# Ledger of designs, part 30: VH-VL binders against FAD synthase (ribL)

Target 1, 153 residues: FAD synthase (ribL), of Halorubrum lacusprofundi (b9lsn4)
Amino acid sequence: MTRVVAQGTFDLLHPGHVHYLEDAATYGDELHAIVARRTNVTHKPAPILCAEQRRDMVAALTAVDEAHLGHPEDVFVPIQRLDPDVIVLGFDQHHDEADIAAALAERGIDCRVERASGRDPRYEDELLSSGDIVDRILKQRGSDCDGAREGQR
Below, E stands for the ipSAE of ESMFold2; O stands for the ipSAE of ESMFold2 at other seeds; V2 stands for 0.75 times the mean of E and O plus 0.25 times the DockQ between their complexes.

## First folded at step 16 (VH-VL; framework fv_denrakibart)

Design y1 (from u3 with light chain S33D N35G; at its last look DockQ between E and O 0.85; V2 from the best seeds 0.00; counts 0 for: pae O 2.2 > 2)
Fold by ESMFold2, look of step 16:
Structure y1 (fold): chain C 153 residues (1-153), chain A 121 residues (1-121), chain B 113 residues (1-113)
Amino acid sequence: as target 1 above (153 residues)
Amino acid sequence: EVQLVQSGAEVKKPGESLKISCKGSGYSFTTYWIGWVRQMPGKGLEWMGFIFPADSDTRYSPSFQGQVTISADKSISTAYLQWSSLKASDTAMYYCARPYKFGDRYPFDYWGQGTLVTVSS
Amino acid sequence: DIVMTQSPDSLAVSLGERATINCKSSQSILYSDKGKNYLAWYQQKPGQPPKLLIYWASTRESGVPDRFSGSGSGTDFTLTISSLQAEDVAVYYCQQYYRLPHTFGQGTKVEIK
């Protein structure tokens, strides 16, 4: 039994998230997804949805066997608890594979590090980032404070 | 030296509550699962479940889910096993145990001395 | 749940003779990619907690005498005491730790004949 860990924010779910988790699942027999808490998201806008909701949505995906919340103070706590065989990084995640592997080894976690493939758009007007989804919402629905327009969306 | 020291023997009546303890010392308490194992009189060993104290993640054997509560207090390096309403069939020796490594796929190399719980009318 | 079944339930062996205990799992507990069998053996003497003897099916815990050895793979495992000593009178348990819930065999009582 190969245990795989994937991790990310998983805010507004989109096909890029599903692809990442499906690809991660191919590395083993059970996939555990760790959902980052708001306090652990440092190099992108804060997530729109609370961590518990994001965890529950990820847990419902067919590829995911179990979803976990990250630890507020030490992101390695759930990884130590699970002692996985493989960690799969997201395609666009900026972490250096070698640096992650070194941090795992320091903690006694015998685990290889892989990186998932990217997903190309398959449909016209498809959104593959939470930021693009937020931008679309603001453009279409965010005018209720400033814009006076006739019609509905 | 790693030690697991359990609370003393208990004599109880059906319907009473009980909380027994296991204090760990000589290691980083929060970084290892700590589990509970039941041994009924004249019977074998049964894994009840365990807790990871760093984040309180708790796992139960299906046979014990809803029957007991496993908890931990990190500030005093202590794990607990608790019943809200004891039954005569809860009469057993209860051991706490720790795996030799922090993951959940390792055998137990450290054991407490055991707590005998006797439940009788 | 992975069921662990030991045989025999009890065993009487003369001092200095070989004792053999079998343990069978209801499904494989071999992680073939790592070559590891998630099987441990414990010794329990009366009034004492269990003591780990063997893990990964064949690795002796530190301080365990050489007369104890473990073998087997997949679903079939054996604990052998090559020359039984008086101090080896105990109940022996196998355990899988491949997946939750962890499960033990029912135990094998070893006595002197």
Scores: ipSAE 0.559, ipTM 0.841, lowest interface PAE 2.1, mean pLDDT 91
Fold by ESMFold2 at other seeds, look of step 16:
Structure y1 (fold): chain C 153 residues (1-153), chain A 121 residues (1-121), chain B 113 residues (1-113)
Amino acid sequence: as target 1 above (153 residues)
Amino acid sequence: EVQLVQSGAEVKKPGESLKISCKGSGYSFTTYWIGWVRQMPGKGLEWMGFIFPADSDTRYSPSFQGQVTISADKSISTAYLQWSSLKASDTAMYYCARPYKFGDRYPFDYWGQGTLVTVSS
Amino acid sequence: DIVMTQSPDSLAVSLGERATINCKSSQSILYSDKGKNYLAWYQQKPGQPPKLLIYWASTRESGVPDRFSGSGSGTDFTLTISSLQAEDVAVYYCQQYYRLPHTFGQGTKVEIK
């Protein structure tokens, strides 16, 4: 049995998330998804939904065998616990495969690193990011866009 | 030197609570699963479950789910097995054990000395 | 759950003779990609915790005498003691660690005839 790990924020779920997890699942027999905690999301806007809700939604996806919360202090804790055979990075994730592989080897984790394929839009007006969904909500349901307010002095 | 040292033998009556301990030393306690194994008098070995102390991820054998609680205090490198209400059928030797590697798909190469729990009226 | 069944339940073997213990799993515990069988053998002497003898079906743990060997693949596994010594009197357990819950065989008691 090949154990695969995927990780991400998985805030407002969209078809891009589903594609990533389905593609990751093809690398093995068992897919574990690690859901980042809010405190670990510093490279983009904070997630709308709490970590437990995001974990539960991801766990319900057909491709996912189990969903886990990330560790607030050491992102490698769930990786060591699972000792996976493959880690699959998202198509647009900023991680360098070689750097990840080196960190895994340093910790004695015998695990290869792969990257999922991308997902192109398939429908007119399809939204493939949580940010785009938020922007749409604010445009249709908000008085003024939060992004526009943040840009004011 | 990796060591697992368990708390001493216990003699109890049905209905009493009990918490036994397993202290790990000589290794990074938080990065390895710690398992509990029951051996009833004259019987074989039964995996009860284990815990990963770094994040308290806890897994139970279906036979023991809801019957015992497995916990850990990583600040003192100690795992626990506890009962809220002991039964005579809980009379057994209880071992803690650690896999030789940090994943959950490895055999146990380190074992505690065992804690004998006797429950009788 | 993967059920592990040992045979025989007990056996008596003359000193210096070969002892053979079989272990069968209810499902394959072979990970084909790595060529690993997730099968361990333990020895337990009276009043002692179990001691790991063999893992990956055939790899001897450090300090285990050469007379202990493991073989088999998939669902059928064997522990062999090529020349039984007095100190080998014990109960032997197989264990799968392929999937949770981990499960043990019921044990095989080995004694001197």
Scores: ipSAE 0.552, ipTM 0.834, lowest interface PAE 2.2, mean pLDDT 91
ESMFold2 (binder alone), look of step 16: mean pLDDT 93; pTM 0.949

Design y2 (from u3 with light chain N35G; at its last look DockQ between E and O 0.89; V2 from the best seeds 0.00; counts 0 for: pae E 2.1 > 2)
Fold by ESMFold2 at other seeds, look of step 16:
Structure y2 (fold): chain C 153 residues (1-153), chain A 121 residues (1-121), chain B 113 residues (1-113)
Amino acid sequence: as target 1 above (153 residues)
Amino acid sequence: EVQLVQSGAEVKKPGESLKISCKGSGYSFTTYWIGWVRQMPGKGLEWMGFIFPADSDTRYSPSFQGQVTISADKSISTAYLQWSSLKASDTAMYYCARPYKFGDRYPFDYWGQGTLVTVSS
Amino acid sequence: DIVMTQSPDSLAVSLGERATINCKSSQSILYSSKGKNYLAWYQQKPGQPPKLLIYWASTRESGVPDRFSGSGSGTDFTLTISSLQAEDVAVYYCQQYYRLPHTFGQGTKVEIK
């Protein structure tokens, strides 16, 4: 049994997330998804949704056999716990596969590093990032909230 | 030298609570699963479950899910097996054990000395 | 769950003779891409914890005498003691660690005839 790990924030789920996890699942028999904690999301806006909710949504996806919360201080803890055969990076996650493989080996984790394919838009108005979804909401619905008055208790 | 040292034998009555311990030394306690194995008198070995102390991820055999609690205190390198209400059928030897490598797909090469639990009215 | 079945439940073997213990899993425990069978054998003497003898079906643990050997693949496995010694009187267990829950065989008691 080949155990695969994928990881990400998985905030507002979109077809890019589903594609990533489906592609990662093809690398083995059992896909484990690690959902990043807010404290470990440092290179993009903080997630809208709490980690437990994001984990539960990811766990419901057909491609995912189990979803896990990341460790708040050491991102390698769940990877050591799982001792996976393959870690699949997201298409646009800019990490050097060799550097990640070296970090895993340094920690005694005998694991292959792969990268998922990208997903091209399928629909004319499809959004493939949580940031784009937030931007769309603010553009289309932000004025509806701006007009509300605080006049009732 | 890797060592697992368990708490001493217990004699209890049905309905009492119990918490037995397993202290690990000579290795990085937090980065290895540590498990519990039951052996009823004259019977074979049964895997009860294990815990990964670094994040407290805990897995149970279906036969023991809800029947016992496995926990760990990583600050003192100690794992625990706990009953809220003992039954006579809990009379057994209980071993803690560690796989030879981290990850959940390895055999146990380090074993505690065992804790005999006797539950009788 | 993967059920592990040993045979026989007990056997008596003359000192110096070959003892053979079989273990069968209810489904394959071979990880074919790595060529590994997730099977271990343990020896347990009275009043002692189990002792790991063999893992990956055929790899001897350090300090285990050459007379112990493991073989088999997939679902059928064998522990062989090529020349039984008095100190080998024990109960022997197979175990799969391919997936959770990990499971043991029921044990095989080995005695001298």
Scores: ipSAE 0.585, ipTM 0.845, lowest interface PAE 1.9, mean pLDDT 91
Fold by ESMFold2, look of step 16:
Structure y2 (fold): chain C 153 residues (1-153), chain A 121 residues (1-121), chain B 113 residues (1-113)
Amino acid sequence: as target 1 above (153 residues)
Amino acid sequence: EVQLVQSGAEVKKPGESLKISCKGSGYSFTTYWIGWVRQMPGKGLEWMGFIFPADSDTRYSPSFQGQVTISADKSISTAYLQWSSLKASDTAMYYCARPYKFGDRYPFDYWGQGTLVTVSS
Amino acid sequence: DIVMTQSPDSLAVSLGERATINCKSSQSILYSSKGKNYLAWYQQKPGQPPKLLIYWASTRESGVPDRFSGSGSGTDFTLTISSLQAEDVAVYYCQQYYRLPHTFGQGTKVEIK
């Protein structure tokens, strides 16, 4: 039984996330998804949703056999616990596969590193990032009354 | 040198609570699963479950889910097995054990000396 | 759950003779892509905890005498003691660690004939 790990923030779920996890699942027999804690997300805006909610949403996806919370201090804790055979990086993750493999080997984790394919938009007006979804919400809902009331006084 | 040292034998009555311990030394306690195995008098070995102390991820055999609590205190490198209400059928030897590597798909190469729990009126 | 069944339940073997213990799993515990069978053998003497003898079906743990050997694959496994010694009187257990819950065989008692 080949155990696969994927990891990410998985804030507001979108088709890019589903594609990533479906592609990762093709590398083995069971897919474990690690959901990053807010404190571990430093390269982009903090997630909107709490980690437990994001984990539960990811766990509901058909491709995912189990979803896990990341460790607040050491991102390798759940990876050591799972001892996976394959780690699949997201298409847009800017990590060098060799650097990740070296970090795993340093910790005694015998695991190959792969990268998922990307997903092109399939539908007009499709949003493939949590940031785009947030922007859409703010454009359509973010100016209700509060701004207008202050501007009029 | 890896060692697992368990708390001493217990004599209890039905309905009492109990918490037994397993202290690990000679290794990085938080980076390995540590598990509990029951052996009823004259019977074989039964895996009860284990815990990964670094993040407290805990897994139970279905036969023991809801019957016991497995926990750990990282600050003193100690794992615990706990009953809220003992039954006479809980009379057994309880071993703690550690796999030889940090993943959940490895055999146990280190065992505690065992804790005999006797539950009778 | 993967059920592990040992045979025989007990056996008596003369000193210096071969002892053979079988273990059968209810489903395959071979991880084909790595070529590993997730099967261990333990020895337990009276009043002592179990001691790991063999893992990956055939790999001997360090310090275990070479008279102990393991073989088999998939669902059928064997522990062999090529020349039984007095100190080998014990109960022997197989265990799968292929997936949770981990399960043990019921044990095989080995005695001197």
Scores: ipSAE 0.578, ipTM 0.847, lowest interface PAE 2.1, mean pLDDT 91
ESMFold2 (binder alone), look of step 16: mean pLDDT 93; pTM 0.951

Design y3 (from u3 with light chain S33D; at its last look DockQ between E and O 0.86; V2 from the best seeds 0.00; counts 0 for: pae E 2.1 > 2)
Fold by ESMFold2 at other seeds, look of step 16:
Structure y3 (fold): chain C 153 residues (1-153), chain A 121 residues (1-121), chain B 113 residues (1-113)
Amino acid sequence: as target 1 above (153 residues)
Amino acid sequence: EVQLVQSGAEVKKPGESLKISCKGSGYSFTTYWIGWVRQMPGKGLEWMGFIFPADSDTRYSPSFQGQVTISADKSISTAYLQWSSLKASDTAMYYCARPYKFGDRYPFDYWGQGTLVTVSS
Amino acid sequence: DIVMTQSPDSLAVSLGERATINCKSSQSILYSDKNKNYLAWYQQKPGQPPKLLIYWASTRESGVPDRFSGSGSGTDFTLTISSLQAEDVAVYYCQQYYRLPHTFGQGTKVEIK
């Protein structure tokens, strides 16, 4: 049984996340998703949703066999625990694959590193990032006034 | 040198609680699963579950889910197996065991000496 | 869950003769990507914890005499003791570690005839 790991923030779920996880699942028999804790997300804005909620939403996706929380101190703890055969990076994740592979080998994890394919938008105005979703919400709902003021003469 | 040292034999009555221990030494305790295996008198080996002490991720055999609690205290390199209310059918030898590598898909090459638990009226 | 079934439940074998123990899994435990069968054999002598003998179906643990050998693949596995010695009197267990929960066979008691 080939065990695959995917890792990400998975904040506001969008079709890009679903594609990533579905593509990652094709690399093996069992897909484990590691959901990053807020303290481990340093390369982009902090997630809006708590880690437990994000984990539960990811766990509900058909492609995902199990979802896990990342470790608050050592990001390699869940990877060591799982001892995966394949780690699949997201299309837009900018990591040095060789450095990741070296860090895994240093820890005795015999694991290849792959990268998921990208997903083209399929619909006009489709949003494929949590940031774009937040921006859309602010544009459409950030100007709302309460009903008393909106309905006043 | 890897060693697993278990707590001593226990004689209990039905309904009493019990917590037995397994202390690991000679390796990085937090980065290996520790398993518990039951052997009822005259019977075979039954895997009860695993704990990964670094993050306390705990896995139970379906037969033991809700029947026991597996836990660990990283600060003293010790794993535990615990009952809130013992039954006579819990009379058995209990072993802790460690896989030879830190993943969960490896056989057990290190075993504790066993803890005999006797539950009698 | 993967069920492991051993046969026979017990056997009596004369000193120096061959002992054969079979183990069958309810589903394949061959990991084709690594070409590995996730099967182990343990020996348990009275009053002692189990001792790992063989893993990956056929790899002998260090210090295990070469009279012990494992074979088989997929769902059918065999432990062979080519020339039984007095110290080989024990109960032998197979185990799969392919998926959680790990599961053991029910054991095979080997005695001297």
Scores: ipSAE 0.599, ipTM 0.839, lowest interface PAE 1.8, mean pLDDT 91
Fold by ESMFold2, look of step 16:
Structure y3 (fold): chain C 153 residues (1-153), chain A 121 residues (1-121), chain B 113 residues (1-113)
Amino acid sequence: as target 1 above (153 residues)
Amino acid sequence: EVQLVQSGAEVKKPGESLKISCKGSGYSFTTYWIGWVRQMPGKGLEWMGFIFPADSDTRYSPSFQGQVTISADKSISTAYLQWSSLKASDTAMYYCARPYKFGDRYPFDYWGQGTLVTVSS
Amino acid sequence: DIVMTQSPDSLAVSLGERATINCKSSQSILYSDKNKNYLAWYQQKPGQPPKLLIYWASTRESGVPDRFSGSGSGTDFTLTISSLQAEDVAVYYCQQYYRLPHTFGQGTKVEIK
């Protein structure tokens, strides 16, 4: 049995997340997804949803056999616990594959590092990031001082 | 060098609570699963579950889910097995054990000395 | 759950003779990509905790005498004691660690005839 790990924030789920996890699942027999805690998301805005909710939503995806919370201080704790055979990085994730592979080897984890394919938009006006979804909500449903509709005063 | 030292034998009545301990030394306690194995009198070995102390991830055998609590206090390198209400059928020897490497797909190479729990009215 | 079944439940063997214990899993425990069988053997003497003898089906733990050997693959495994010694009187257990829950065989008691 080949154990695969994928990791990410997985805030507001979108088709890019589903594609990533489906692609990662093709590398083995069971897919474990690690959901980053807020404290580990320092390179972009903090997630909207709490980690437990994000984990539960990811766990419900057909491609995912189990979802886990990341460790607040050491990202390698769940990796050591799971001792996976393959780690699949997201298409756009900032990690250097060689650096990750070296860190795994130093820790005695015999694990291959792969990177998932990207997903291009398939529909007009498709949103493929949690940030874009948030921006759309604010633009369409947010109120401002100039936003009152005529005739509804 | 690696040692797992368990708390002493217990004699209890049905309905009482109990918490037994397993103290690990000579290794990095937080980076190895630590498990519990039951052996009822004259019977074989039964895996009860594991805990990974670094993040408290805990796994139970389906046979023991909801019947016991496995926990750890990493500040004192100690794992625990706990019952809220003992039954006579809980009478057994309980071992803690550690796999030889991190990860949940390794055999146990270190075992505690065992804690005999006797539950009788 | 992967069920581990040992045979026989007990056996008596003359000192210096060969003892053979079988273990069968209900599902394959071979990770074929790495050619690893997730099978261990333990020895438990009276009043003592179990002691690891063999792992990966055939790898002897450090300090285990050469007379102990493991073999088999997939679903069928064997522990062999090539020349039984008095100190080998014990109960022997197989265990799979391929998937949770980890499971043990029911045990095989080995006695001197």
Scores: ipSAE 0.592, ipTM 0.838, lowest interface PAE 1.9, mean pLDDT 91
ESMFold2 (binder alone), look of step 16: mean pLDDT 93; pTM 0.949
ESMFold2, look of step 17: ipSAE 0.585; ipTM 0.844
ESMFold2 (binder alone), look of step 17: mean pLDDT 93; pTM 0.949
ESMFold2 at other seeds, look of step 17: ipSAE 0.596; ipTM 0.841

Design y4 (from u3 with heavy chain D104N; at its last look DockQ between E and O 0.87; V2 from the best seeds 0.00; counts 0 for: pae E 4.0 > 2)
Fold by ESMFold2, look of step 16:
Structure y4 (fold): chain C 153 residues (1-153), chain A 121 residues (1-121), chain B 113 residues (1-113)
Amino acid sequence: as target 1 above (153 residues)
Amino acid sequence: EVQLVQSGAEVKKPGESLKISCKGSGYSFTTYWIGWVRQMPGKGLEWMGFIFPADSDTRYSPSFQGQVTISADKSISTAYLQWSSLKASDTAMYYCARPYKFGNRYPFDYWGQGTLVTVSS
Amino acid sequence: DIVMTQSPDSLAVSLGERATINCKSSQSILYSSKNKNYLAWYQQKPGQPPKLLIYWASTRESGVPDRFSGSGSGTDFTLTISSLQAEDVAVYYCQQYYRLPHTFGQGTKVEIK
């Protein structure tokens, strides 16, 4: 039995997330998804949803066999605990596969590193990032600043 | 030198609570699963469950789920096996054991000396 | 659950002769991609905890005498003691660690004839 790990923030779920997890699942028999804690999301806006909700939503996806919260201090804790056979990076993740593989080997984790395929937009108005979803919500349903239009609400 | 040192033998009555311990030393306690194994008098070995101390992920054998609590205190490198209400059928030798590597798909390389628990009226 | 069944339950062997213990799993414990059988053998002497002898079905743990060997694949496994010594009197257990719950065979008691 081949154990696969995928990891990400998985804030507001979108088709890009689903594609990533479905593609990751093809690399083995059992897909474990690691959902990043808010404290570990430092190079992009903090997620809107709490980690437990994001984990539960990911766990409900057919492709995912089990979803896990990341460790607040050491991102390698769940990876060591799971001891996966394959880690699948997201298509757009900037990490070098060789560097990740070397870091895993240094820690005694015998694990292959792969990268998922990308997903092109299929609809003109499709949103494939949590940031775009947030922006859409703010533009359509958000409150204006006090100086924008008096009495509008 | 890797060592697993367990708490001493216990003589208890049915209905009493009990918490036995397993202190690990000579290795990075938080990066290895710690398992508990029961051996009833004159019987074989039964895996009860695992805990991963770094994040307290805990897995139980189905026959022990809800019967015991496995926990750990990583600040003192100690794992625990706990009963809220002992039964006579809990009379057994209890071992803690560590796999030789990360993950829960490895055999047990190190064993504690065992804790004998005797439960009788 | 993967059931591990040992045979025989008890075995009496003359000093210096070969002892053979069989272990069968109810389903394959071979991870074919890695070509690894997730099977271990343990020795337990009276009053002592179990001691790991063999893992990956055939790899001897450090310090284990050469007279102990493991073989087999998939569902059928064998522990062989090529020349039984007096100190080999013990109960021997097989164990699968392929998936949870981990399970042990019922044990084989080895005695001197």
Scores: ipSAE 0.344, ipTM 0.777, lowest interface PAE 4.0, mean pLDDT 90
Fold by ESMFold2 at other seeds, look of step 16:
Structure y4 (fold): chain C 153 residues (1-153), chain A 121 residues (1-121), chain B 113 residues (1-113)
Amino acid sequence: as target 1 above (153 residues)
Amino acid sequence: EVQLVQSGAEVKKPGESLKISCKGSGYSFTTYWIGWVRQMPGKGLEWMGFIFPADSDTRYSPSFQGQVTISADKSISTAYLQWSSLKASDTAMYYCARPYKFGNRYPFDYWGQGTLVTVSS
Amino acid sequence: DIVMTQSPDSLAVSLGERATINCKSSQSILYSSKNKNYLAWYQQKPGQPPKLLIYWASTRESGVPDRFSGSGSGTDFTLTISSLQAEDVAVYYCQQYYRLPHTFGQGTKVEIK
């Protein structure tokens, strides 16, 4: 069996996540999804949901054979543990495939790096990012702050 | 030199608890699964499960799930096999073993010397 | 679970003659993408832990004599000792490591006739 790894934040699930994971699954026989911990998400807004909840939601997707939490200190630990054949990057992930391949080879992981296809919107009013979902929620459920008081959550 | 050194033989009564150990040396302990294999007297080898010490991911054979606990303390490079209540049928030789390579689809290339556990009234 | 079945259970062979042990898996253990069979052979002498002899069905572990060879693919595998020596008296086990749980064959005792 070809073992595939996909990695991401997977905060508020949306059709872009499902497309990514379904596309990643086509590269092999077992799809393992690694769900990043909050401390490892440094190049976009911190996730709203805790890692365990995000992992459990990803694990429920039919394309995913197992979902795993990332390691808090070394993102390569679950990758070494699994020793996958293929890592599939998300369409919009801003990592150089060659740099990732080099880091894997340095660690003795014989693994090719691929990139998933993108998903265009298919339906009117479809949201394909967690950020867009958050923005929609704030527009519909939030309002500009009235008065000069410090708010808290 | 890679070594797996197990704790000494045990003689126990049914119902007692037991924790046996396997200390790894001569390699990076956290980068390999470490597993446990049972051999009942006069019988073959049975894979019980293994643990990846770096993140404590633990996998059990269905025959042993809920019967034993596999754990590791990476600060002292030691894996453990533990029973909360021994039965006479737990009498066996127990080996720890390290896979050939990191990853969970490799054969065991190093074995501990074994720990004989005898459970009798 | 993948069941591993060895034959024979016991084998007596004259010194210097060929010993052949068969191992059959209940499912294919060939990973065709890597062209690898996830099969190992172990030797266990009395009072000792198992020793890895062969992995990937046919690759000898370091320090294993050339008289040991492995062959087969898919579900049918063979360990051959081309010229049995006195020190080869042992129990031999096959093992699949293709899927969890990893499973062993029941063992084959090799004796000198």
Scores: ipSAE 0.423, ipTM 0.803, lowest interface PAE 3.0, mean pLDDT 90
ESMFold2 (binder alone), look of step 16: mean pLDDT 93; pTM 0.951

